# Ledger of designs, part 281: VH-VL binders against b7kms5

Target 1, 80 residues: b7kms5
Amino acid sequence: DTFETVRNTIRIESEVDESLRQLCHEERITKETWLEAAYLYLCEKPEELAQVIQLAQERLSQRKAIADYKRAKTMQERFL
Key: E = the ipSAE of ESMFold2; O = the ipSAE of OpenDDE; V2 = 0.75 times the mean of E and O plus 0.25 times the DockQ between their complexes.

## First folded at step 17 (VH-VL)

Design t_12 (framework fv_pozelimab; at its last look DockQ between E and O 0.68; V2 from the best seeds 0.00; counts 0 for: pae E 3.3 > 2)
Fold by ESMFold2, look of step 17:
Structure t_12 (fold): chain C 80 residues (1-80), chain A 125 residues (1-125), chain B 107 residues (1-107)
Amino acid sequence: as target 1 above (80 residues)
Amino acid sequence: QVQLQESGPGLVKPSETLSLTCTVSGDSVSSSYWTWIRQPPGKGLEWIGEIYYSGSSNYNPSLKSRATISVDTSKNQFSLKLSSVTAADTAVYYCARDYTLDEGSEDWTIYFDYWGQGTLVTVSS
Amino acid sequence: AIQMTQSPSSLSASVGDRVTITCRASQGIRNDLGWYQQKPGKAPKLLIYAASDLQSGVPSRFAGRGSGTDFTLTISSLQPEDFATYYCLQHFNYPFTFGQGTKVEIK
């Protein structure tokens, strides 16, 4: 039996991506297998999964606010 | 999942005001930019304008004097009013989520990822 | 306003064909361009953002390329469900503008 895979584009903050890339290189794994393993591990740990979800929600809110700020600033500057 | 639904009259008389409401579910109007887009029958898409939940708005210059977009956070809705309509304003009107994605540094991008199903507004006597 | 010109306005192709749609901006817009698919009677659907980034759930046969003024959308192997009109959208500066659309007909 083969794994069915889906190709997705994700955007990771550069500091996190660099650290994750270094870890995956050292451990001879891929980002994809790391993500899959992390999710499957957390699925068996309800309290830990909830903590990760809370952090993800906070990071999502922060990234939206930063993006909206950059958009507003850029459009002000393009107006002149 | 995020869902958007347009509502409002399908028939508007010339010189009157077109008024539409977009109801948002699965997300908060306070979390994003929101946009209105229209499409005359058999023609292409035209961006009308956008609103940031705090009330800051931007409009297509061709419609700026006639178009007003507003937010009602208590109903989780945003609305479009287009005054002094003519037959040229006959179109399917769409509301959409105007998602801003951070690209790092001083960069960003947007996409319209959720759309209402559209509502036809006909301007005629 | 930044004008977006799509080519061709319409095309006919067979299932399995490679289809390329071009979008040209009247000034540089960096990669601030999205591609949208619209089927008859339905709202547009996002396919590609930032010129080349594939939206979640969109088949990998769709690919976007380009930056600056010249952009392409390619469907590497046309499927029957790809019959639709395709629009590019620039969001580099106000007003945000769409191309006039490209209607893809399946032969």
Scores: ipSAE 0.290, ipTM 0.792, lowest interface PAE 3.3, mean pLDDT 89
Fold by OpenDDE, look of step 17:
Structure t_12 (fold): chain C 80 residues (1-80), chain A 125 residues (1-125), chain B 107 residues (1-107)
Amino acid sequence: as target 1 above (80 residues)
Amino acid sequence: QVQLQESGPGLVKPSETLSLTCTVSGDSVSSSYWTWIRQPPGKGLEWIGEIYYSGSSNYNPSLKSRATISVDTSKNQFSLKLSSVTAADTAVYYCARDYTLDEGSEDWTIYFDYWGQGTLVTVSS
Amino acid sequence: AIQMTQSPSSLSASVGDRVTITCRASQGIRNDLGWYQQKPGKAPKLLIYAASDLQSGVPSRFAGRGSGTDFTLTISSLQPEDFATYYCLQHFNYPFTFGQGTKVEIK
């Protein structure tokens, strides 16, 4: 009947976010409800879920590499 | 599951060198910064220093002249050496993983998401 | 080094109470602040990173706010498992420094 929601901070890669935004706009849904629906769908699709997890892990590794570089650069600059 | 475990002598004599090793499992030491933190009994936390797999390290100036952190990628370990110890160096020593996360801009954030259980090192004659 | 000053050093509270802990930095540190919980004989546990982002698995009753020099950790309704010592940590610049800690004790 009613839902209790939890606030989360979600940061999405800009190109992916724009593409997702466009999709959600066209389908008259929100990114939040899309994420919920996608997760629930994948919960019933173990093979697909595994594929998504692998992709997510790869993307996380890329983010971390970028973050580490930014950290190194920023810290170097702070001590110059 | 990432796990960290400190190991080394629990007793060190004054003027000697404290040596500890952190063994990492569930993650490669080549993937993060790795930190040592200590806590004297009944006191607060003190950041000792950190190391990256490339060998780059940063130290607390309060300990820089005595502290050396190293990494052994072949053993998936990193270590702390603290020379010329005194009673003031008695503490629980923790190793931790520094996780750096992109915030989607020029900013980034750091947090210590995994810690060892800590190992007490007592400096006493 | 950047100094982190927590307030109070200790407090007594009851289950269900709203608890607020403050941390002040000696200079601006943007949002480069974390909050950690430590129970006796245990390693610190990450609660909040980037001043206000809740670590995965941490109950929603924990909330971090602030930016620049003034930060707060709030426990909206204190639970039995929340009695512990809390530390703020700045990682804006080296050396990283902790607050002196706030011990939350049972009244």
Scores: ipSAE 0.278, ipTM 0.817, lowest interface PAE 1.5, mean pLDDT 92
ESMFold2 (binder alone), look of step 17: mean pLDDT 90; pTM 0.928

Design t_13 (framework fv_pozelimab; at its last look DockQ between E and O 0.89; V2 from the best seeds 0.63)
Fold by OpenDDE, look of step 17:
Structure t_13 (fold): chain C 80 residues (1-80), chain A 125 residues (1-125), chain B 107 residues (1-107)
Amino acid sequence: as target 1 above (80 residues)
Amino acid sequence: QVQLQESGPGLVKPSETLSLTCTVSGDSVSSSYWTWIRQPPGKGLEWIGEIYYSGSSNYNPSLKSRATISVDTSKNQFSLKLSSVTAADTAVYYCARDYTLDEGSEDYTIYFDYWGQGTLVTVSS
Amino acid sequence: AIQMTQSPSSLSASVGDRVTITCRASQGIRNDLGWYQQKPGKAPKLLIYAASDLQSGVPSRFAGRGSGTDFTLTISSLQPEDFATYYCLQHFNYPFTFGQGTKVEIK
């Protein structure tokens, strides 16, 4: 089999990234293949997928709130 | 999925006020900044301004004295008013979602990921 | 306002060609630069954000590079659907400003 890959920047919360990196190191896999495998696994687990999606939505909301705050703060500083 | 749709008169007389509304579906207007951008026929793009659901807004200084952007959370809409229009205000007007993404530390990024199809507004007597 | 200067204003190319578009800012804007594609009668479409991050769903033949004042958009192998006008956008400071655009035409 052959694969075509797409490059994208992935930003992960630092504590989660560290834990994931450690896991990948121990299991001799990469974060990329972990994400691929995890997604493919969840595609066959609709209930678990729904739970992950809900968690992801909550985390996104948190990131969004932080981002909006950063934006407001930064723009205020840049216009002072 | 997120969809934006501009609506309003396609013809406005000089000195009158241009009024447009952007209707958002698939996302709450309370979740992002919302932007107006225009493009005169055959020309480039110009950022008009933006609004946050809290009412905070920013405008292009070139239009600040004439432009007013507002948001109606109950209708999931945001609007643009441009007063004292002239022929120079003839353009396709786009509304867009101005998405802010966390980049860690103190950094963030902005991009317009969803756009309306645009609506032509012609200023003519 | 920060001025964004694109070059060239237009270019002619063939399918399969490597195409490079440049955008220069009048002052440092870090990586607060986006690239948008616009086809006739359509709204602009986001291609690249944060100078080099590829928007989801955008083909990998598109690449953005640069930081500070000089930025490039590269199409490694031009496809028929890539003939369009491209714009850079800075959002480092208000007002946000676009480059004048680069029209990529069929040779």
Scores: ipSAE 0.600, ipTM 0.892, lowest interface PAE 0.7, mean pLDDT 94
Fold by ESMFold2, look of step 17:
Structure t_13 (fold): chain C 80 residues (1-80), chain A 125 residues (1-125), chain B 107 residues (1-107)
Amino acid sequence: as target 1 above (80 residues)
Amino acid sequence: QVQLQESGPGLVKPSETLSLTCTVSGDSVSSSYWTWIRQPPGKGLEWIGEIYYSGSSNYNPSLKSRATISVDTSKNQFSLKLSSVTAADTAVYYCARDYTLDEGSEDYTIYFDYWGQGTLVTVSS
Amino acid sequence: AIQMTQSPSSLSASVGDRVTITCRASQGIRNDLGWYQQKPGKAPKLLIYAASDLQSGVPSRFAGRGSGTDFTLTISSLQPEDFATYYCLQHFNYPFTFGQGTKVEIK
């Protein structure tokens, strides 16, 4: 029946997004259903979930560093 | 869960230095920018300045000559000193996480997503 | 410094009303604008970043629009917990500046 959904903005690295879009197209699914399925699948697998969380933490750290670099560069140029 | 808490004296005499410390838990002061914001009673919000843990800082020009923000990575804290205070410096002082979000390519955005509860500092003789 | 002007300064509304708050920047700031909610005696809470993106846990009745100089925050159906003061903040250039605030009160 009717699912209650939440509209959110997410930002995915371009190479990962392209690969995910291609997979979803080939399998005739959407990114949204893939995300839901991946999470539900991993909920039953504590050790696999922990490995995904570790990778997510590493990627988050990398993305923070990139963002801070862009901010410093841009604000230095604007402020001068 | 990220939490911030301000601490310091609630009463400061005119001409003295206001000193506040923000203690961060659930995150590292080395992972982000950090900011101080103040609000005089019944008034709006004023950005004081920000710091990156390496010591790079930016200040509101209205306060630049009197304000200093610093980081203590060993205690996971950042601090504000505001010298030569007057009654006009009476306010609630907030610390906040000053987060930079990657938007890809050449872009980013900023938001203040975690705030301390605020501490009232009164400047009175 | 970039001046941020909010309109109205205050308004009275009933539960269920549609409320729109505007924020105008004195120069173009792209989408470098956030909206914050503050209740009496409490710290501000982030609602919207990048002009239109909802922060996690913020109800979808809140919507941000705009770019450049003109921005709006809309609450599509006002709830009792939405009576608060709302601030916009620009982070396009230093110093970062807030609007003067818009107080939303019970009618």
Scores: ipSAE 0.485, ipTM 0.853, lowest interface PAE 1.5, mean pLDDT 91
ESMFold2 (binder alone), look of step 17: mean pLDDT 90; pTM 0.926

Design t_14 (framework fv_pozelimab; at its last look DockQ between E and O 0.74; V2 from the best seeds 0.60)
Fold by ESMFold2, look of step 17:
Structure t_14 (fold): chain C 80 residues (1-80), chain A 125 residues (1-125), chain B 107 residues (1-107)
Amino acid sequence: as target 1 above (80 residues)
Amino acid sequence: QVQLQESGPGLVKPSETLSLTCTVSGDSVSSSYWTWIRQPPGKGLEWIGEIYYSGSSNYNPSLKSRATISVDTSKNQFSLKLSSVTAADTAVYYCARDYTLDEPSEDFTIYFDYWGQGTLVTVSS
Amino acid sequence: AIQMTQSPSSLSASVGDRVTITCRASQGIRNDLGWYQQKPGKAPKLLIYAASDLQSGVPSRFAGRGSGTDFTLTISSLQPEDFATYYCLQHFNYPFTFGQGTKVEIK
């Protein structure tokens, strides 16, 4: 029997992706297996998971603000 | 879970002002753009306009002179007023979350991911 | 305003059929296009954003393609629950505009 997989689209900040690609290459793993392992590991560590969630919330807020800024600037230019 | 619900009078007389409120739960009205869309019975969808919580708004030019969208952050609501209504304004009115997704470079994308159930407003004497 | 023209206006197909709906923009809109499904008596539901990206919880039988002016929505194996009207929406420039809709009936 084997794992059932799904295909996902995600958007990762370029410098983080570059660092993760280098780590995965050095360790001879893939980004998807690293993601799965990281999540499974953190599920057993509530305090560490909570800290990762806090960091994720901070990054989400920053990316949302950037997106809204890009939208306001671009749509103003196009509509004129 | 984000939920949106339209409320307001279902019957409005010609020449009066149509007034609707969208109540947002599971998200802050100050965290996104928000939009109003309408659909006359048996017809297609028409974008009315949008608002950002700071009060910045954009309207369909076909409705710009009559439409006003506003935000009440303390009640977590946004509203539509449409003045001087006629029978042509009879429609189901939807509110929706107007989400901006960050993209690489200086790009972004927009999608309407959460919608209210819709409320029929009939304009009749 | 950017006109969005859908084709066909309606179609009838059997369960298991491959269904293709097209949407054409009156000017280039890059990939700033979404597809929405509306069932009778219900609000529209987002299926696809950025022309080709599936929204969470949308079955993989739905696929979006295209950029510029010509876009397609394909249902690779039509299911009974796919009876609905489908709309494209451009968000490249104001006013945001929908196509006129494509009604899909299951034969």
Scores: ipSAE 0.574, ipTM 0.868, lowest interface PAE 1.1, mean pLDDT 91
Fold by OpenDDE, look of step 17:
Structure t_14 (fold): chain C 80 residues (1-80), chain A 125 residues (1-125), chain B 107 residues (1-107)
Amino acid sequence: as target 1 above (80 residues)
Amino acid sequence: QVQLQESGPGLVKPSETLSLTCTVSGDSVSSSYWTWIRQPPGKGLEWIGEIYYSGSSNYNPSLKSRATISVDTSKNQFSLKLSSVTAADTAVYYCARDYTLDEPSEDFTIYFDYWGQGTLVTVSS
Amino acid sequence: AIQMTQSPSSLSASVGDRVTITCRASQGIRNDLGWYQQKPGKAPKLLIYAASDLQSGVPSRFAGRGSGTDFTLTISSLQPEDFATYYCLQHFNYPFTFGQGTKVEIK
C-alpha cells in the first residue's frame, strides 16, 4: 500500500549516470525505481546476479584505487 | 565479513612502551588505511594515527613523538607502539578500518566503518 | 587542530521523542563529518558519513544535515536501542578530531 523509503546519496560514474538518466527519461521512470526493479529482477536470476556482483566488485576496486590515490596526493598537501 | 581484533598487554608500567596489535580478517591490510583510536575511561575519543600498507603514516601531534604505527602485510596485522607511557595513557584502545570513498570531484570522504571491540590498557606501577 | 563542539553534552528523552544533536567545527570542514554511536562497553558504530549519508543498515530515523561549520544529527523518533553516546568526527584535516560526545539518556 505504502512504501517506507531510505534517503541516501548515490554517486554514479558520470557517463553511466548520463546514460541511465536518459534511459529513465525515455521510459518515464526514476533512477531509484530502476535500481529497485533491477535488484528485484536479479534476485530471481542467480546467475545474472553473480555476474552483476562481479562487475560491481571490479568497479568498486577501481573507485577505491582512485580514492586512495586522491587521498595520498591530498594528504601531502594538507600537512604542508 | 570484516573483523578487527586488538591484542596486547592490558597492564603497562609507567615509562615503558605500550604495544598493541590489530589482527584483520575478511579484508587485506593492503586495501585500506588503518587507524588507532583511544578512549580514556569515562571520557571521549581521541584519534591516535593511521597507516597505509605502503608505510605512509600520520599521527596526532599530541602523540607523534611517542606513537609508532606499523603494518605487517604477511600477517594481515597492524600495530601501535606508544613509548614513555603515563597514567594519562590509560584507555581503551580501538583499531579501525579507515575507508576512503571517492566523490564527484577531486575530493574524497573518509569514515571508520569497522572497529575492533577495543582493549583496555592500564598504566600502573 | 580543528575543534569540534557538540551540544548538548547530555540530554534526557523518552521513547518516541525527536532528538537533535549539534556539532560545530572551529573552521569550515565542508561535508567531511561523520556521526558515531557508542553504547557502554562497545566500540563506536558508524551512523552517518559525509555529513548526511546514512551508513548501510542504519535506520532511517537517523538523519545528518549540515555543511561548513554547523552540523546536526536528528533522531526522528527515539527508540529504546538509541540510548547511547553520540560523537561527531571531522575528517577534513589532520589530526582528525572528535566532538566531546552527547549522551542520550532515558527520561
Scores: ipSAE 0.543, ipTM 0.878, lowest interface PAE 0.8, mean pLDDT 94
ESMFold2 (binder alone), look of step 17: mean pLDDT 90; pTM 0.925

Design t_15 (framework fv_pozelimab; at its last look DockQ between E and O 0.79; V2 from the best seeds 0.59)
Fold by OpenDDE, look of step 17:
Structure t_15 (fold): chain C 80 residues (1-80), chain A 125 residues (1-125), chain B 107 residues (1-107)
Amino acid sequence: as target 1 above (80 residues)
Amino acid sequence: QVQLQESGPGLVKPSETLSLTCTVSGDSVSSSYWTWIRQPPGKGLEWIGEIYYSGSSNYNPSLKSRATISVDTSKNQFSLKLSSVTAADTAVYYCARDYTLDEGSEDFTIYFDYWGQGTLVTVSS
Amino acid sequence: AIQMTQSPSSLSASVGDRVTITCRASQGIRNDLGWYQQKPGKAPKLLIYAASDLQSGVPSRFAGRGSGTDFTLTISSLQPEDFATYYCLQHYNYPFTFGQGTKVEIK
């Protein structure tokens, strides 16, 4: 089998990234293959997928709130 | 899937007010900044301004005295009004989602990831 | 306002060519620079954000580089669907400002 890959920038919360990196190191896998495997696994687990999606939505909302605050603060400082 | 659609008169008389509405689907207007951008025929792009759902807005100084952007969360829309128009205001007007992405620490990035198809507004007698 | 100067204003190229477009800011804008592609009669499409981050779904032949005042967009091997006008956009400060655009035409 052959694979075609797509480059993407992924930003992960620092504590989660560290834990994930450690896990991947111990298991001799990469964060990329972990994400691929996790997604493929969840595709076959609709209930678990729904739970992950809900969690992801909550985390996104938190990130968005933080990002918007940063933007407002920084842009105000730059513009003034 | 996020979709944006501009609507409004395609013809406006000089000195009148240009009014456009952007209808958003697949996302709440309360989740992002929302932007208007225009492009005169055969020319480049100009950022008009933006609005946040809280009502906070920023405008291009070149248009600030004439431009008003508003948001209607109940309709999931945001609008542009440009007063005292002249032929120079003839352009394709785009609405776009102005997305803010957290980059960690104090950093963030901004990009326009979803655009309307644009609507031509011609200023003519 | 921060001025964005693109070069060249237009260029002719063939399929398979390497194409490089530059954008210079009148002042430092860190990595707050985006690249957009626009085809005739269509809205601009986001290609690159934060100077070098590739938007999801954009082919890997597109690459953005640079920081501060000098930025480049490179198409490693031009494809038929890449003939379009490209714009840089700074998000460092208000008002956000575009470069004048670079039209990539068929030779």
Scores: ipSAE 0.608, ipTM 0.887, lowest interface PAE 0.7, mean pLDDT 94
Fold by ESMFold2, look of step 17:
Structure t_15 (fold): chain C 80 residues (1-80), chain A 125 residues (1-125), chain B 107 residues (1-107)
Amino acid sequence: as target 1 above (80 residues)
Amino acid sequence: QVQLQESGPGLVKPSETLSLTCTVSGDSVSSSYWTWIRQPPGKGLEWIGEIYYSGSSNYNPSLKSRATISVDTSKNQFSLKLSSVTAADTAVYYCARDYTLDEGSEDFTIYFDYWGQGTLVTVSS
Amino acid sequence: AIQMTQSPSSLSASVGDRVTITCRASQGIRNDLGWYQQKPGKAPKLLIYAASDLQSGVPSRFAGRGSGTDFTLTISSLQPEDFATYYCLQHYNYPFTFGQGTKVEIK
């Protein structure tokens, strides 16, 4: 009779997080409910969902490249 | 979903080369680091080494003279060769995704989030 | 190489017990420590990364703590599916090294 929830950790870039926090505060919602609402809304809009997925893939690629760069740099410095 | 599967001979003769391949599906081998780990029967885990698709690799010093990890981007696979094997190399061999997570600023973390099922390689004379 | 020493090597516990497993590094590794669970005949499964962050889908009864050289994995209320061997792994520097494992058995 109640929502089942799953505990997760996510990492959001600080500027995006700040903007999202401000939006959620102004609209009196939480980040969790915003995420759920955004996903449910997009589920009924295939073309808009595809655009969001494309942007997410681009952001993922960029963040992954940065992470791999940091790893290579740091591990080289530690190994010296 | 990301899946990894080890393949290769389960029996290798002493002094020969152990050769294993990990086939990756649901992800590109070009998008991450990849690692090999082994576990002798009834024993703990030993990190063998890792590779980044560009060819950068790092090995456990205990195996560095004998181990080579390589990537085949056209087949979406990465492989392990371990030369001059002895009975001490008998183990279950695992491949795993060696993921680098961005933690902001200059920070990152590493974790092995997807593993193959493991394949037993026996070195027998 | 950085040595990782787990304690205890094995323990017996009952469903519902609180269990704590420790992992000590031979030098400081900051929070570059993961915890993995392995059941017989299966590959290890990631539980915790960065010493304290839960992997997606891992129950909240698992908690990691520590920084530097001393780390703990705590299971607040042991469940039947938690009987397994647990390994810590450091990724601060090469070679990456596992602890020897802690086997959690039914009492």
Scores: ipSAE 0.553, ipTM 0.857, lowest interface PAE 1.1, mean pLDDT 91
ESMFold2 (binder alone), look of step 17: mean pLDDT 90; pTM 0.921
ESMFold2, look of step 18: ipSAE 0.527; ipTM 0.849
ESMFold2 (binder alone), look of step 18: mean pLDDT 90; pTM 0.925
OpenDDE, look of step 18: ipSAE 0.518; ipTM 0.865

Design t_2 (framework fv_pozelimab; at its last look DockQ between E and O 0.87; V2 from the best seeds 0.60)
Fold by ESMFold2, look of step 17:
Structure t_2 (fold): chain C 80 residues (1-80), chain A 125 residues (1-125), chain B 107 residues (1-107)
Amino acid sequence: as target 1 above (80 residues)
Amino acid sequence: QVQLQESGPGLVKPSETLSLTCTVSGDSVSSYYWTWIRQPPGKGLEWIGEIYYSGSSYYNPSLKSRATISVDTSKNQFSLKLSSVTAADTAVYYCARDYTLDEGSEDFTIYFDYWGQGTLVTVSS
Amino acid sequence: AIQMTQSPSSLSASVGDRVTITCRASQGIRNDLGWYQQKPGKAPKLLIYAASDLQSGVPSRFAGRGSGTDFTLTISSLQPEDFATYYCQQFFNYPFTFGQGTKVEIK
């Protein structure tokens, strides 16, 4: 059986992406296999998964605030 | 989960003010941009305007002089008032969540991901 | 204001057909374009954002392409639930204008 894959769009903060790219290069893996492995590993560890979810929620809140700030600044400039 | 519901009178007399309220559940009005869109029967969609929860707003220039959008954080609602209405303002009115996605650097994108079911407002003598 | 022109205004198609709808902006809007589906009596539903990114829960038979001024929405194999009116909307600058819509009808 061949693994069925889907193509996804994700947006990662640049410093995190650079660190992840460096890790993947050093370990001779790809970002997609790292993401798959990390998720599958955490699925069997409910306590650790919950901590990752909490961190993800915090990062989501921060990125939302950044996005709204960028929008307010840019649209004010575009509108005059 | 996130749900929006429009409410207000379905019939408004010419020259009066059309007043609609959108009630938000499952989310906070103080977290996003919010928008009003309308659709005359059998016609296309027209963006009316938007508001950020702090009160800053932008309007379609075709409606700027007549439209006002406001937020009531205590009721978790935002509202539209459209003054001096005519038969041309007869439409289904939608409220929507106006999401800003961070794309990094100085980039972002916008989309309307949650919509109310719409409410028909008829302007008639 | 940035005008959004959809083509065709309507089309008739059969289940299983590949359909393509175009949307053209009167000026460059980068990839700041969304596609919405509207069924009779219902609110529009987001399908595609940022010109080509599929919204969560939307079937992969929907695909968006394009940047700048020329955009397409393609349904690779039309299903019974896809008979609806489709709208593009630009988010580059105020006012956030919609195309006039494309009605996809059963043949």
Scores: ipSAE 0.543, ipTM 0.853, lowest interface PAE 1.2, mean pLDDT 90
Fold by OpenDDE, look of step 17:
Structure t_2 (fold): chain C 80 residues (1-80), chain A 125 residues (1-125), chain B 107 residues (1-107)
Amino acid sequence: as target 1 above (80 residues)
Amino acid sequence: QVQLQESGPGLVKPSETLSLTCTVSGDSVSSYYWTWIRQPPGKGLEWIGEIYYSGSSYYNPSLKSRATISVDTSKNQFSLKLSSVTAADTAVYYCARDYTLDEGSEDFTIYFDYWGQGTLVTVSS
Amino acid sequence: AIQMTQSPSSLSASVGDRVTITCRASQGIRNDLGWYQQKPGKAPKLLIYAASDLQSGVPSRFAGRGSGTDFTLTISSLQPEDFATYYCQQFFNYPFTFGQGTKVEIK
């Protein structure tokens, strides 16, 4: 089998990234292959997938709130 | 999926007020910035202004005295009003979603990831 | 306002060609730069954000580089669907401003 890769920058929360990095190091895998494997696994686990999606949505909401706060503060400072 | 759609009169008389509405579907207007951009026929793009769902807004200084952007969370819409229009305001008007991406520390980045198809507004007597 | 200057304003190229478009900001904008593709009668489409990050669904032949004041968009191998007008945009400060555009035409 052959496949092509797509380059994307993934921004991960620092504590999660550190934990994931350590796991990948110990297991001799990469974050990319971990994400691929995790997704493929979850594709066959609808209930677990739903749980992950719910968690992801919650984390997105939190991240969005933080990002928007940064924007509001910084852009106001830059504009003034 | 997220979709934006502009609506409003395609013809406006000089000195009148241009009024457009952007209807958002597939996502809530809450927790986002929303922007208006225009493009005169055969010309480049001009940023008009933005609004946060809470009501905070910024405008292009070139249009600030005439432009008003508002948001209606109950209708999942945001709108643009441009007063005292002239022929120079003839353009395709786009609405778009402003996405703020956290880049860590105090940093962030912005981009317009979803756009409406645009609506032509012609100013003519 | 921050001025964004693209070069060239237009270029002719053939399928398979490597195409490079440049964008210069009148002042430092860090990596707060986006690239858009626009086809006639259509809205701009986001290609690159944060100067070098590829938007989801965009082919890998598109690449953005640069920081500060000088930026480039490269199409490694031009495809038929790539003939369009490309715009850079800065998000560093208000008002957000666009480059004047670069029209990529078929030779």
Scores: ipSAE 0.710, ipTM 0.916, lowest interface PAE 0.6, mean pLDDT 95
ESMFold2 (binder alone), look of step 17: mean pLDDT 90; pTM 0.924
ESMFold2, look of step 18: ipSAE 0.472; ipTM 0.832
ESMFold2 (binder alone), look of step 18: mean pLDDT 90; pTM 0.926
OpenDDE, look of step 18: ipSAE 0.551; ipTM 0.868

